VH-VL binders against Large ribosomal subunit protein bL25 (rplY). Designs and how they scored, part 39

Target 1, 192 residues: Large ribosomal subunit protein bL25 (rplY), of Marinomonas sp. (a6w1c8)
Amino acid sequence: MSLSINAVARTQEGKGASRRLRNEGLVPAVIYGGETAPVSISFKDNELLKAVGTPGFLTGLVEVTVEGKTEQVLVKALQRHPSTGAVMHMDLQRAQADKAITTRVPLSFINAAQSEGVSKQGGRLTVESKLAEVRCLPANLPEVLTVDVIKGQLDQIFHLSDVILPEGVELVSLLKGEDHDQPIARIGKSKR
Below, E stands for the ipSAE of ESMFold2; O stands for the ipSAE of OpenDDE; V2 stands for 0.75 times the mean of E and O plus 0.25 times the DockQ between their complexes.

## First folded at step 21 (VH-VL; framework fv_barzolvolimab)

Design M2 (from K4 with heavy chain S55T; at its last fold request DockQ between E and O 0.70; V2 from the best seeds 0.77)
Fold by ESMFold2, fold request of step 22:
Structure M2 (fold): chain C 192 residues (1-192), chain A 125 residues (1-125), chain B 107 residues (1-107)
Amino acid sequence: as target 1 above (192 residues)
Amino acid sequence: QVQLVQSGAEVKKPGASVKLSCKASGYTFTKYYMHWVRQAPGKGLEWIARINPNTGKTYYNEKFKGRATLTADKSTSTAYMQLSSLRSEDTAVYFCARDTWTYEPSGYPEYFDYWGQGTTVTVSS
Amino acid sequence: DIVMTQSPSSLSASVGDRVTITCKASQDISNYVAWYQQKPGKAPKALIYAASSLQSGVPDRFTGSGSGTDFTLTISSLQPEDFADYFCQQSYETPYTFGGGTKVEIK
């Protein structure tokens, strides 16, 4: 899956220039990282709104085309207007094929209905984390990470260590030690 | 206010052990990990280990594994570090530090927002 | 272990000067960087967490920036109380490691 968006280069930078861009229906952004100098760009607000609403845009690799040149990037920061939710600024990090990246990937919990905890014991799955932060090379970045809860029992807590990891993918939380194995879901009673 | 008060200076011979204390006040002791960090004279900082005061679980820098032992007493809100088989290279100021990260999500990343005043340990023959 | 290479090791500056300290990680560590100030004989004090977030009670003349491998602490206008040692620290992967430090001295 390859998400893409067009952008235009900009030479104007700073707070005043950013305000003028937004008044023209443009959203300022920066592409940084890798061995190439940072590049200031802008997106059309309407095109960016569509892109942000597309699954995987904020959590996956995105192709950004600037003046006919395409780069693979990750969205690393997004600033929104506090009252309208409009995107005010975006920071994009270049993804280099030979260097590991760090980003958040969606979690998918499967087989909850088939589990004994849900099917036999009156439980329901409560998801507490919808994303997990991973380290991997760009080529190994998964679209989604799976947690198979088929063996779940009532009152069971699922943790980051229960995530099925493809080859070359590590959970950043677990790089900090086994004591950072935080809960991501639990099967609890469906009634109070 | 959050406060971490450490035990007094220690002078030790090589081969001895030392047990340092860090008394916490002004917050829920069991909510936050406690770390130990040292600084040799005129040098940078070196992370030693951490403890979850609620569960007693520990995690050690490999460099100190086997020599450092962290404990915590919930009833007195006190964290302890014992360092055994002391060498002259262990001469340093030892700090306890509170981690802002919590096992239950809090919105804070891991960094040390409060530090004890430090305990000087001198190891000499 | 992730190496945090900090530069310069020392600098001399006057009150009012703009000071920039850099820290380079040996690999991508996202924004898992904190900056600390340490005065002689004292414990470190947190200035910046998550690369760019200002710790409560720290003056806004302190600014952190960077992501990935390159991080910067900037003091926009030095004050007399800012003459101290400064350290970066990564919390991306254990063992957590610190930069070698930067001593900011009076010119």
Scores: ipSAE 0.710, ipTM 0.870, lowest interface PAE 0.8, mean pLDDT 89
Fold by OpenDDE, fold request of step 22:
Structure M2 (fold): chain C 192 residues (1-192), chain A 125 residues (1-125), chain B 107 residues (1-107)
Amino acid sequence: as target 1 above (192 residues)
Amino acid sequence: QVQLVQSGAEVKKPGASVKLSCKASGYTFTKYYMHWVRQAPGKGLEWIARINPNTGKTYYNEKFKGRATLTADKSTSTAYMQLSSLRSEDTAVYFCARDTWTYEPSGYPEYFDYWGQGTTVTVSS
Amino acid sequence: DIVMTQSPSSLSASVGDRVTITCKASQDISNYVAWYQQKPGKAPKALIYAASSLQSGVPDRFTGSGSGTDFTLTISSLQPEDFADYFCQQSYETPYTFGGGTKVEIK
């Protein structure tokens, strides 16, 4: 199930306009992609805050309703205030059912505690990447990608190629070849 | 500081082979992928292949599979491209280019930050 | 293969002009786009990487923008030394592919 949020179309653009919006408790954003022209919109900051806190909002398909029209989008960029962490701007990319999308998906590592590296050899799993970039059709977009580390040994490094890929999902890095197989986790001992 | 120096111009007959060289300096040769790109006269750029100089692993544009062979000599920091069964259509300037990709969990999308000066290969009967 | 459709193929401009070059990818390639400048008889020179990051040493009059399928290179104020060919390139998937190029010539 996709998340939903309401937005309002805006006509004023630029840094000044954006600043004014934020002062009014609104967050500027843009919807782009496809053959349709980009649309400048704004969210209520309180509603957006709630949405951002909802699992899947930043990594999954979202339904945005603007002036009674609903579009499926992906959050592609979220700009935050460097001091307060407040959302200052969002970029939203339209998702079309028949077109492949590129987005980041959360990684879930399972069976770490049961792995030989951890259970017998005294290691700990350290996650280096929490997200992986994938290419897929919107309908095939997974909520999470799983990495089974049950066979993990001490000092073993896990890579993107160790991710269990659902049907129709590709890892972007691997589209370049195995030499782009980046590390995503390791079982190791902490140094004092 | 980073320099890629390519071998000189080549003139070949159809059906012949050519081997180009690209000598790298100013950086750790084995740390960066080396690519080969060509440009026919008045045309755009065409990616041929890349090599990991450290492992020797190569990846080819399918268009050139079977004809292009990339190699690298770590001791001399030199990358090579051999192109066989030359055709008139292979007439072009051939460039070696360094890839910015590094083995890190995070980073920018890779691109070609340094290029050789190019080697002109002319294939004519 | 990913097709990078670059436009225009050529344009005429004057010093001081704002110049915009566009590259459209055949699929969503996120920000895996670089822009290069090439002068006659020379190798391409990197201008922009990651769609919008300025290469070190490149004047800030060059800006890259875009994500997904539509990308733009902008020269805010064209200088005499900017008359050259420009190419976009995707590094999303092998084989890497380039746009057809844009020749920026003097009006």
Scores: ipSAE 0.872, ipTM 0.953, lowest interface PAE 0.5, mean pLDDT 94
ESMFold2, look of step 21: ipSAE 0.698; ipTM 0.866
ESMFold2 (binder alone), look of step 21: mean pLDDT 92; pTM 0.939
OpenDDE, look of step 21: ipSAE 0.799; ipTM 0.907
ESMFold2, fold request of step 22: ipSAE 0.643, 0.639; ipTM 0.845, 0.840
ESMFold2 (binder alone), fold request of step 22: mean pLDDT 92, 92, 92; pTM 0.940, 0.940, 0.939
OpenDDE, fold request of step 22: ipSAE 0.866, 0.858; ipTM 0.952, 0.952

Design M3 (from K4 with light chain V33L A34N; at its last fold request DockQ between E and O 0.83; V2 from the best seeds 0.80)
Fold by OpenDDE, fold request of step 22:
Structure M3 (fold): chain C 192 residues (1-192), chain A 125 residues (1-125), chain B 107 residues (1-107)
Amino acid sequence: as target 1 above (192 residues)
Amino acid sequence: QVQLVQSGAEVKKPGASVKLSCKASGYTFTKYYMHWVRQAPGKGLEWIARINPNSGKTYYNEKFKGRATLTADKSTSTAYMQLSSLRSEDTAVYFCARDTWTYEPSGYPEYFDYWGQGTTVTVSS
Amino acid sequence: DIVMTQSPSSLSASVGDRVTITCKASQDISNYLNWYQQKPGKAPKALIYAASSLQSGVPDRFTGSGSGTDFTLTISSLQPEDFADYFCQQSYETPYTFGGGTKVEIK
């Protein structure tokens, strides 16, 4: 299920306009991508805060409704206030059904406790990467990518290639070649 | 200061081979990928291949696969590119370039932050 | 292979001018786009990486923007030393590919 959020179209642009919006409890954003021109929008701060706190909002497809029109987007950038952490601006890229998208997907490591490295050899799983960039069609976008570490031994390093990839999903790093198979986790006695 | 110093100009006949060198200094040679890129006269840039100097693992543009060979000497911090079966179309300036990529997740997106001065290779009968 | 198309191939400008160069990718490359400057007889020099990040030592009059398929390099106020060739490069997928280049010449 796609997350959904409501937005309002805006015509005022620029730093001043954005500041005014924020003062009004709104967060400016832009939807771009595809053949359609970018659209400047605003979210209610409280609604956006809730959305941002919802798992999958920043990593998955989101349905944005602007004045009755709904479209699927990906959160591509989030600007936060350096002190408060409040969202100041958000960039949203349109997702088209027939166009591959690139986004970060959460990694889930399963069976760590049952792994030989942990259960028998006294190791601990240390996760080095919680997200992985994928390329896929919107319809194939997974909510999470799984890494099964059940066979993990002490001092074993898991790599992107160990990720169980659903059909139609590619890891962006590996599109650069096998030599970009970076580590994503390790079973060890000490944290790296 | 990071520096990549390449070998001198080469003039070769068609069918011959050329081996270019790129000596790196000012950084840990084995921690960065080394790439080779060429530029034919009046043309754009073309990526050839890259090497992990630490492992020696290489990845090639399919266009050059089987004809280009990358190697690295860790003891001298020198990367090499050999191009065989030279053709007139191989006439170009060849650059080595350091990649910013590391095995850490923060290494992406990668780019070429330092370049050699280039080596001119001329292939003519 | 991903095709990078730069526009324009050349432009004439004066010192102080705002210059804009565009790069279009044949497919979505997210922010895996870099910009380089090249002067005659010299190697390319990194300007922008990750679409919008300024390389250390590069003047802030250079700005990169864009994501997905459309990217822009902007020189807010052209300086004498900025007359050169500019190239975009995608690092999304191998083989890495470059744009055809843009020559910025003196008007």
Scores: ipSAE 0.859, ipTM 0.950, lowest interface PAE 0.5, mean pLDDT 94
Fold by ESMFold2, fold request of step 22:
Structure M3 (fold): chain C 192 residues (1-192), chain A 125 residues (1-125), chain B 107 residues (1-107)
Amino acid sequence: as target 1 above (192 residues)
Amino acid sequence: QVQLVQSGAEVKKPGASVKLSCKASGYTFTKYYMHWVRQAPGKGLEWIARINPNSGKTYYNEKFKGRATLTADKSTSTAYMQLSSLRSEDTAVYFCARDTWTYEPSGYPEYFDYWGQGTTVTVSS
Amino acid sequence: DIVMTQSPSSLSASVGDRVTITCKASQDISNYLNWYQQKPGKAPKALIYAASSLQSGVPDRFTGSGSGTDFTLTISSLQPEDFADYFCQQSYETPYTFGGGTKVEIK
């Protein structure tokens, strides 16, 4: 299970209703997917602010409780006010235990400083992708995926195929074929 | 300006082979994958395969693996598809289509932005 | 293979009507869903990519929505030139697959 948060059901929808909710300190959201109809909900702005600041809320599974019933969801879209950064709307997708989900997971690059490329050959690791899109069952969703660059050499390019994958986790880009094995990091020569 | 011009209609007997061409102009031929898609009469579209014109590497729908062969000629900016052991169910219009996706910089989204006019292949006894 | 189920298979509508076409994927395909228009005797033409992004040169009466498994193409005010077949296509996983199509007839 990941972070949990309480929400209230709502009946008013549309731009006018959403604007009124925000003026009352509420953030509109929708839960959709699965075998049941979409549900319109709202979060208290202060409770949502705390939750969004918690690691894993925007990238992992979240339990949302609506009128005493709990749903496991993923944040699929989040709209922020351009100047204040306040959350204005959220789209949440239901995660069913027996259905694969698609979401982005953080990449963690480890051991760059100890690699020959960086430590002995004057290189510097440049990270080009901080997230990777995965397919897995909800129970298999990792918090982070590791890329171990300990064996990196100067001018080496690391690709999605270099990601260490837990059992049951697939990279979506590679479902399109081996020619979609895109770069995610490289060790390049420092300018000086 | 982007244009994909395909070869003319073909009539074949079962068991024969056909080789279709798709000449590209108005863009850098080697920068984008070329796909082949077919449409049987009154039916939907079916993806066959793609080729990287720069490297010549191919990727096939398993349904067509062993019968379809894609090639590309960089000097003439022309993609080819050969389909062997033709059967009556291979009767269709065959399209070439340019993929918007590129490897570097990585392309998103992936869809077919330009299509050839189609080549009708009829397989009958 | 990911099965794309499109509905309705055909419809008839008047100029000015709002038309909705749906496409359901057999598994989560995120937003890797494209829509094409095909007029009789012609090649398909891209309308929408990435589920909701409008292709250049396509009128804004066409909108796409959805993510995951359920997708919708909407024509807000049907025009005579919108008589065509419409296909969805997933680009999530090879082999790429298309919906069965929707024929839109203008009364």
Scores: ipSAE 0.709, ipTM 0.874, lowest interface PAE 1.0, mean pLDDT 89
ESMFold2, look of step 21: ipSAE 0.703; ipTM 0.868
ESMFold2 (binder alone), look of step 21: mean pLDDT 91; pTM 0.938
OpenDDE, look of step 21: ipSAE 0.723; ipTM 0.877
ESMFold2, fold request of step 22: ipSAE 0.628, 0.637; ipTM 0.837, 0.842
ESMFold2 (binder alone), fold request of step 22: mean pLDDT 91, 92, 91; pTM 0.935, 0.938, 0.934
OpenDDE, fold request of step 22: ipSAE 0.846, 0.859; ipTM 0.945, 0.948

Design M4 (from K4 with heavy chain E104N; at its last look DockQ between E and O 0.65; V2 from the best seeds 0.00; counts 0 for: pae E 2.7 > 2)
Fold by ESMFold2, look of step 21:
Structure M4 (fold): chain C 192 residues (1-192), chain A 125 residues (1-125), chain B 107 residues (1-107)
Amino acid sequence: as target 1 above (192 residues)
Amino acid sequence: QVQLVQSGAEVKKPGASVKLSCKASGYTFTKYYMHWVRQAPGKGLEWIARINPNSGKTYYNEKFKGRATLTADKSTSTAYMQLSSLRSEDTAVYFCARDTWTYNPSGYPEYFDYWGQGTTVTVSS
Amino acid sequence: DIVMTQSPSSLSASVGDRVTITCKASQDISNYVAWYQQKPGKAPKALIYAASSLQSGVPDRFTGSGSGTDFTLTISSLQPEDFADYFCQQSYETPYTFGGGTKVEIK
């Protein structure tokens, strides 16, 4: 699921210039990273609105075309208007095929209903983190990471180390030591 | 108010050891990791190690090669660092610092929000 | 170990100047960067965490930016109390490491 969007280069920067761009229906953004200088760009706000609503745009690799040249990027920061939710600014990082990237990916918890904790012991899975930050080469970036809770018991806590990791994918928290193997879900007593 | 109060200055000869203390107050001591960081005269900061005061579990910068030992006393809310086999290059100000870590596996980065006043250790023959 | 290369190592500035300090990480560290101010004989004081978030009680003339490998601390209008040393720090992986520091001096 490769996503793409067109952008235009911009030369004016700063708070006043960004306000003028938004008044013209454009959203300022910056592409940075690698050995190439940062590039100031803008998106048409209607095209960007559609793109951010598309699954995978904010969490995966995106191709951005600027003046006929394409770059593969990750959305690293997004600023929204607090009242309207409109995107005010975006920071984009270049993804280079031979350089590891760091980004958040969704967690998927499977088989909870079939576990003894849920099916026989009156438990319910409570998800405490929907995302995990990973380090990998761009080609290894998974769309989703799986946690299989089939063996879960009532009161069991699942941790980052319970995530099934594809080859070439590391969890960033575990780069700080095993004491950062943090809880991500638990099977707890159901209200019913 | 969160406070970290460190022990007083130390003068040591090469080969000796030193044990520094850091007394915490104004927060739940066992809920935050405690770190030790040093700064040699005119130099930058260097991270030494951290301890979980609740469990006593430690993690060390490899550079200190087993010379540093961190402990914590829950009953007095005091963290300790012992540095052995002192050398002249260990002359520095040593800080304890509280980690801001809270549960957040998806991404609020740690940093040191409260620091002790520092303890000067001078190693000279 | 992740190397944090901080520049410049020193600078001279006048009150009211805009000051920019940079750190480059030797690898992608996402937004795991903090910035500290340190005055002579004092402990460091946190200014910025998570690359761009302002610590409580820090004036808004301090701003942080960047993600990945390139990070910037900016002081928009230098004040007399801002003459100090400044350090970046990564908390992406152990050992945690600091930039070499930037001494901001009076012209």
Scores: ipSAE 0.425, ipTM 0.732, lowest interface PAE 2.7, mean pLDDT 87
Fold by OpenDDE, look of step 21:
Structure M4 (fold): chain C 192 residues (1-192), chain A 125 residues (1-125), chain B 107 residues (1-107)
Amino acid sequence: as target 1 above (192 residues)
Amino acid sequence: QVQLVQSGAEVKKPGASVKLSCKASGYTFTKYYMHWVRQAPGKGLEWIARINPNSGKTYYNEKFKGRATLTADKSTSTAYMQLSSLRSEDTAVYFCARDTWTYNPSGYPEYFDYWGQGTTVTVSS
Amino acid sequence: DIVMTQSPSSLSASVGDRVTITCKASQDISNYVAWYQQKPGKAPKALIYAASSLQSGVPDRFTGSGSGTDFTLTISSLQPEDFADYFCQQSYETPYTFGGGTKVEIK
């Protein structure tokens, strides 16, 4: 189930053009990647706001339709207004079936309450990282990565290597070596 | 202030070995990866290897596996690179460089924020 | 290995000019790109990290942009001290790899 959003092609580029678009309730963006030339587009700000608020839009594959043509893309960059938080610009990378993509995927920690560290030893799970960067083919992109903490003990630290990886999915951090096995959660007692 | 000071220039014959040093100061030596990068005359930069000075764990470019050996002395905050079976194509300036990697919440991609001054290694018959 | 294709290999510019250097990665490497400046006989100096973050102490005339496969370093107004070699580098996976370099020369 891929998210979908409509966009309009634009020919005017530059800071001035972008400002004008935003004043008109539009958000400039660019689609790039692959063998096809980059395409400058714009979204309706209200539609984009809704999309951005939808789970998976920023972390998963999105179908963008421009002038009747639909492309699968990933949101690679999102610029926000520093004070209002409004989206000012988006970079969208085309997803190609045969090309690996890099994106951040949500982490889901399961069975914390049932873990010995929590249920018997009075600890609680503290999540230090909610997302993890993965490399995979578009077809293998998971919606969420699961970390089972059922065997967790008090004072135990969970790492990226504890993530249950689907087939074809790699954790980007670990591509640099085992020493990049970053902590992502802990079972500990509440600090006073 | 962070400083990386490398050993002096080396001239070697083909087949010989060279051991370079990189003394670190101004930061906790064991908290950062140390990398070695070389640059042949008029050429680009080539990554050789890295070491975790705390664990001693090393990772090598496959191109240098078997010839390059990285070590680190915690007591002196000094990183070493030994390169054996030297060839003429090993003639280059060799740099040590500190990696910004730490377990921090920011999760910024790593890069080389501090470099040694470089050591020239010349391999000639 | 990830290939970083840097262009141009050299360019001539004048003081005050806008200069743009490009690196293209052989695959999607997110924002794991750094840019370095190197002057003759010196070690590289970090300019940009995480594709677009300015290293402390570096003038704001240097800007990095890009994500995924296409990355750019821009000098908004070239200064006399900016004539040097520039390199991009990926830290996405080992082995780390560099672009071929760009020599910025005086026109």
Scores: ipSAE 0.703, ipTM 0.872, lowest interface PAE 0.8, mean pLDDT 93
ESMFold2 (binder alone), look of step 21: mean pLDDT 93; pTM 0.951

Design M5 (from K4 with heavy chain K31G; at its last look DockQ between E and O 0.69; V2 from the best seeds 0.70)
Fold by OpenDDE, look of step 21:
Structure M5 (fold): chain C 192 residues (1-192), chain A 125 residues (1-125), chain B 107 residues (1-107)
Amino acid sequence: as target 1 above (192 residues)
Amino acid sequence: QVQLVQSGAEVKKPGASVKLSCKASGYTFTGYYMHWVRQAPGKGLEWIARINPNSGKTYYNEKFKGRATLTADKSTSTAYMQLSSLRSEDTAVYFCARDTWTYEPSGYPEYFDYWGQGTTVTVSS
Amino acid sequence: DIVMTQSPSSLSASVGDRVTITCKASQDISNYVAWYQQKPGKAPKALIYAASSLQSGVPDRFTGSGSGTDFTLTISSLQPEDFADYFCQQSYETPYTFGGGTKVEIK
C-alpha cells in the first residue's frame, strides 16, 4: 500500500531552470539510484503539497509514475523555502527489491498511561526521538516502529534497543555496536 | 582545547608487539569513543578498532581481531593500543582519533573530529 | 564491509579551479559520510560530516553533498593551502571504512 504520485520528465537542468519551474507551479526533483541513470522530473506543487502532507510519504515507499513508467522510491532529501516552507526540490532514491535501503521510520510509544511510572508514580513520558533510522529490504520496511513502555518506571530511559523490530529490520545506530544505543524517551516528573 | 598526543615512533622486529599511547586532554575523556586508524606508506586509511573509555567496551575490525588490544586509563585520560605478532605489512602511521559520539538521542552521524599527530611503527627484520 | 570507492585517485588543478571528488558507497548509507583533508606528515583534518555539514573552522568553499550511495566533495575555488589528500569515510556500520583517497596537486 504505497503512496502514488505523478511526475513529468524534464530536460532542463540548473538553478535557472529550477527557478523557472517553480514559477510555473512545478517542483523540480531527481530520481537516482541503481543501475539506471538519474532522471530529472517535476511535480505539480499542489499535488506534491498534498503528498507531503500525507503520512508515510516522507518516511515510506512511494510510487512515482513518469511517462507511464512507475518506480518505487524513497524521499531522501527535501529542500524547503526558508521563509514560506514551500518545497523547492526533492531527491528521490530508487528502491530495488533486492537492495537494502536506509530510511527513517516513525516511532510509536504505547501503553505509557498504563505504565507504573506514569499511572502510579506520577511520571510523564517524554519523547526525545520521533524517528529511527532503519536498514531493511523495501519489502520489509515498516510504517512504524513500536516501543512498548508498559513496564516503564519513573526516571526510566528507553533506548533504541527497546524498539520492537520486525523481521529483517535493523536499527542503523546499532549497526555500529550495542554501545551506540541511543535514548529515545524517558518517564519523568514534569518540570513545569 | 581538545588535544590528542601520541607516543613516539617505534621500531620492531617481526613477531614482536608494540603498545602505543594516546593522551587526551581538553574534554571529558570518558564521554567520547576513541578510535585507532592506521595508514601505510603511500596508502589510504584503515580503521582498526574503537574503545568506549567509560565502559572499556571495544570493537575491532575483524582483520585485527586477536592481534589488537585496546585499553583506556581513565585516571590519566590515556588510550592504548597494543598490536602483537607484528608483520612487515603493519608498518604504518597509527592515529588515535576522537569520535563525536556523546550518547545523545539527537545528533549528527559521528565522525572523527580530532586526531592525534600519529605514531610511526616500522616493522623490519 | 562497506566499500567506499573514491574517484579520482589524483587530479591536477590550478588555484581558483573548481574541484570535485566523488565517493560511491557499496550500499545505501544515508548521510553517514565524512570528508577529511590530509597534508604530508600530518593527521587527517575533518572537513565535512553528515555528508553535507561543514566542520567548524573550515572555509565555506568546501561543500559536501549526497545521500545514499553517491557523495561529493566540492572545492568551489581551490586555494594554495588546499593542495592535499582527501578521504571520504563512512560511519554507517563497523568496520568503518575509508575511500582510497584523492591527491589534489598543482597543475
Scores: ipSAE 0.755, ipTM 0.887, lowest interface PAE 0.7, mean pLDDT 93
Fold by ESMFold2, look of step 21:
Structure M5 (fold): chain C 192 residues (1-192), chain A 125 residues (1-125), chain B 107 residues (1-107)
Amino acid sequence: as target 1 above (192 residues)
Amino acid sequence: QVQLVQSGAEVKKPGASVKLSCKASGYTFTGYYMHWVRQAPGKGLEWIARINPNSGKTYYNEKFKGRATLTADKSTSTAYMQLSSLRSEDTAVYFCARDTWTYEPSGYPEYFDYWGQGTTVTVSS
Amino acid sequence: DIVMTQSPSSLSASVGDRVTITCKASQDISNYVAWYQQKPGKAPKALIYAASSLQSGVPDRFTGSGSGTDFTLTISSLQPEDFADYFCQQSYETPYTFGGGTKVEIK
């Protein structure tokens, strides 16, 4: 169930070289981090377009193959053309098995329709955060974090501390203290 | 204009306590965390603690827990830090600093955008 | 506790020089880094936040870069008012910690 994509090493760098690569149907990127020097690469535009559209590519671990060698990476930055939305550049961070990583993971709010706040009290679930930033080892990186709102009442606010965390996964905001327990969703009266 | 004005220099004996003040103006006092940071002579900066002036909730560096007490007075827009059981190693300039953190989720890390002028505390017999 | 290792501890430079100061975190802290300038007898002044964002009112000769563990502050053309101490700070995890500082001196 690993997401993967092939890339080609590149020696042409800089603004002019990156522009020429894009004109040839290639998207420049860089792999950095870990104990290995940064590597400049490129992706075929059509292959990258398909990959970016795949759930988990932008928020999970991805295998990138360069010259037959595979590296495990995270997408850390993605630049899009302001008019067309086309991917112009990507920054990729190497994931080392024994070193914690920091990345954003999607939140999934479940059972809202079954809650008393929604089903009986005229409320709607309003999601304020779709992602949460986590710290974990690469092997522990979840695809999604769940917030179960089954017990939600009208006017209830859900916070980061309500997120169900797998073992080995920490919420970065809470590493700053319990007073950083930000709201992530609420059940409120419809404004319509 | 945001300003943080701190109380004057203090000279204390070992074992005593000191209470420092930081009066805020030019912004909504209860809307921002207030931090305390110190700097010993010729040394770097050391974070002590923070307070949410709205709720009064505090969070302390473990090194100072039990000795530092932060309070805030909403009516005067003034934050206070009391440090007890003073030692010679507590000789430093103590700063208050305003935090940029927002309660709403954001993509921007917090930092200290405004600092008080500092209060020198000297601990000697 | 996250250790912020800052280098160099001191450097000598002339007006107009390019100055680079580095800060290395003991673990991945994403972009939770700020840089401060401090002149003798004065409070620190924020220069850079979120690793690379320029604080309002700070000249654009100051640039920050980095993510993860390695961060830099660059002054592209040193001015007379830039002779000061510089500190990095992480805000990823409490206790918040600062680099040991870099004293930028004349020549």
Scores: ipSAE 0.643, ipTM 0.848, lowest interface PAE 1.4, mean pLDDT 88
ESMFold2 (binder alone), look of step 21: mean pLDDT 92; pTM 0.938

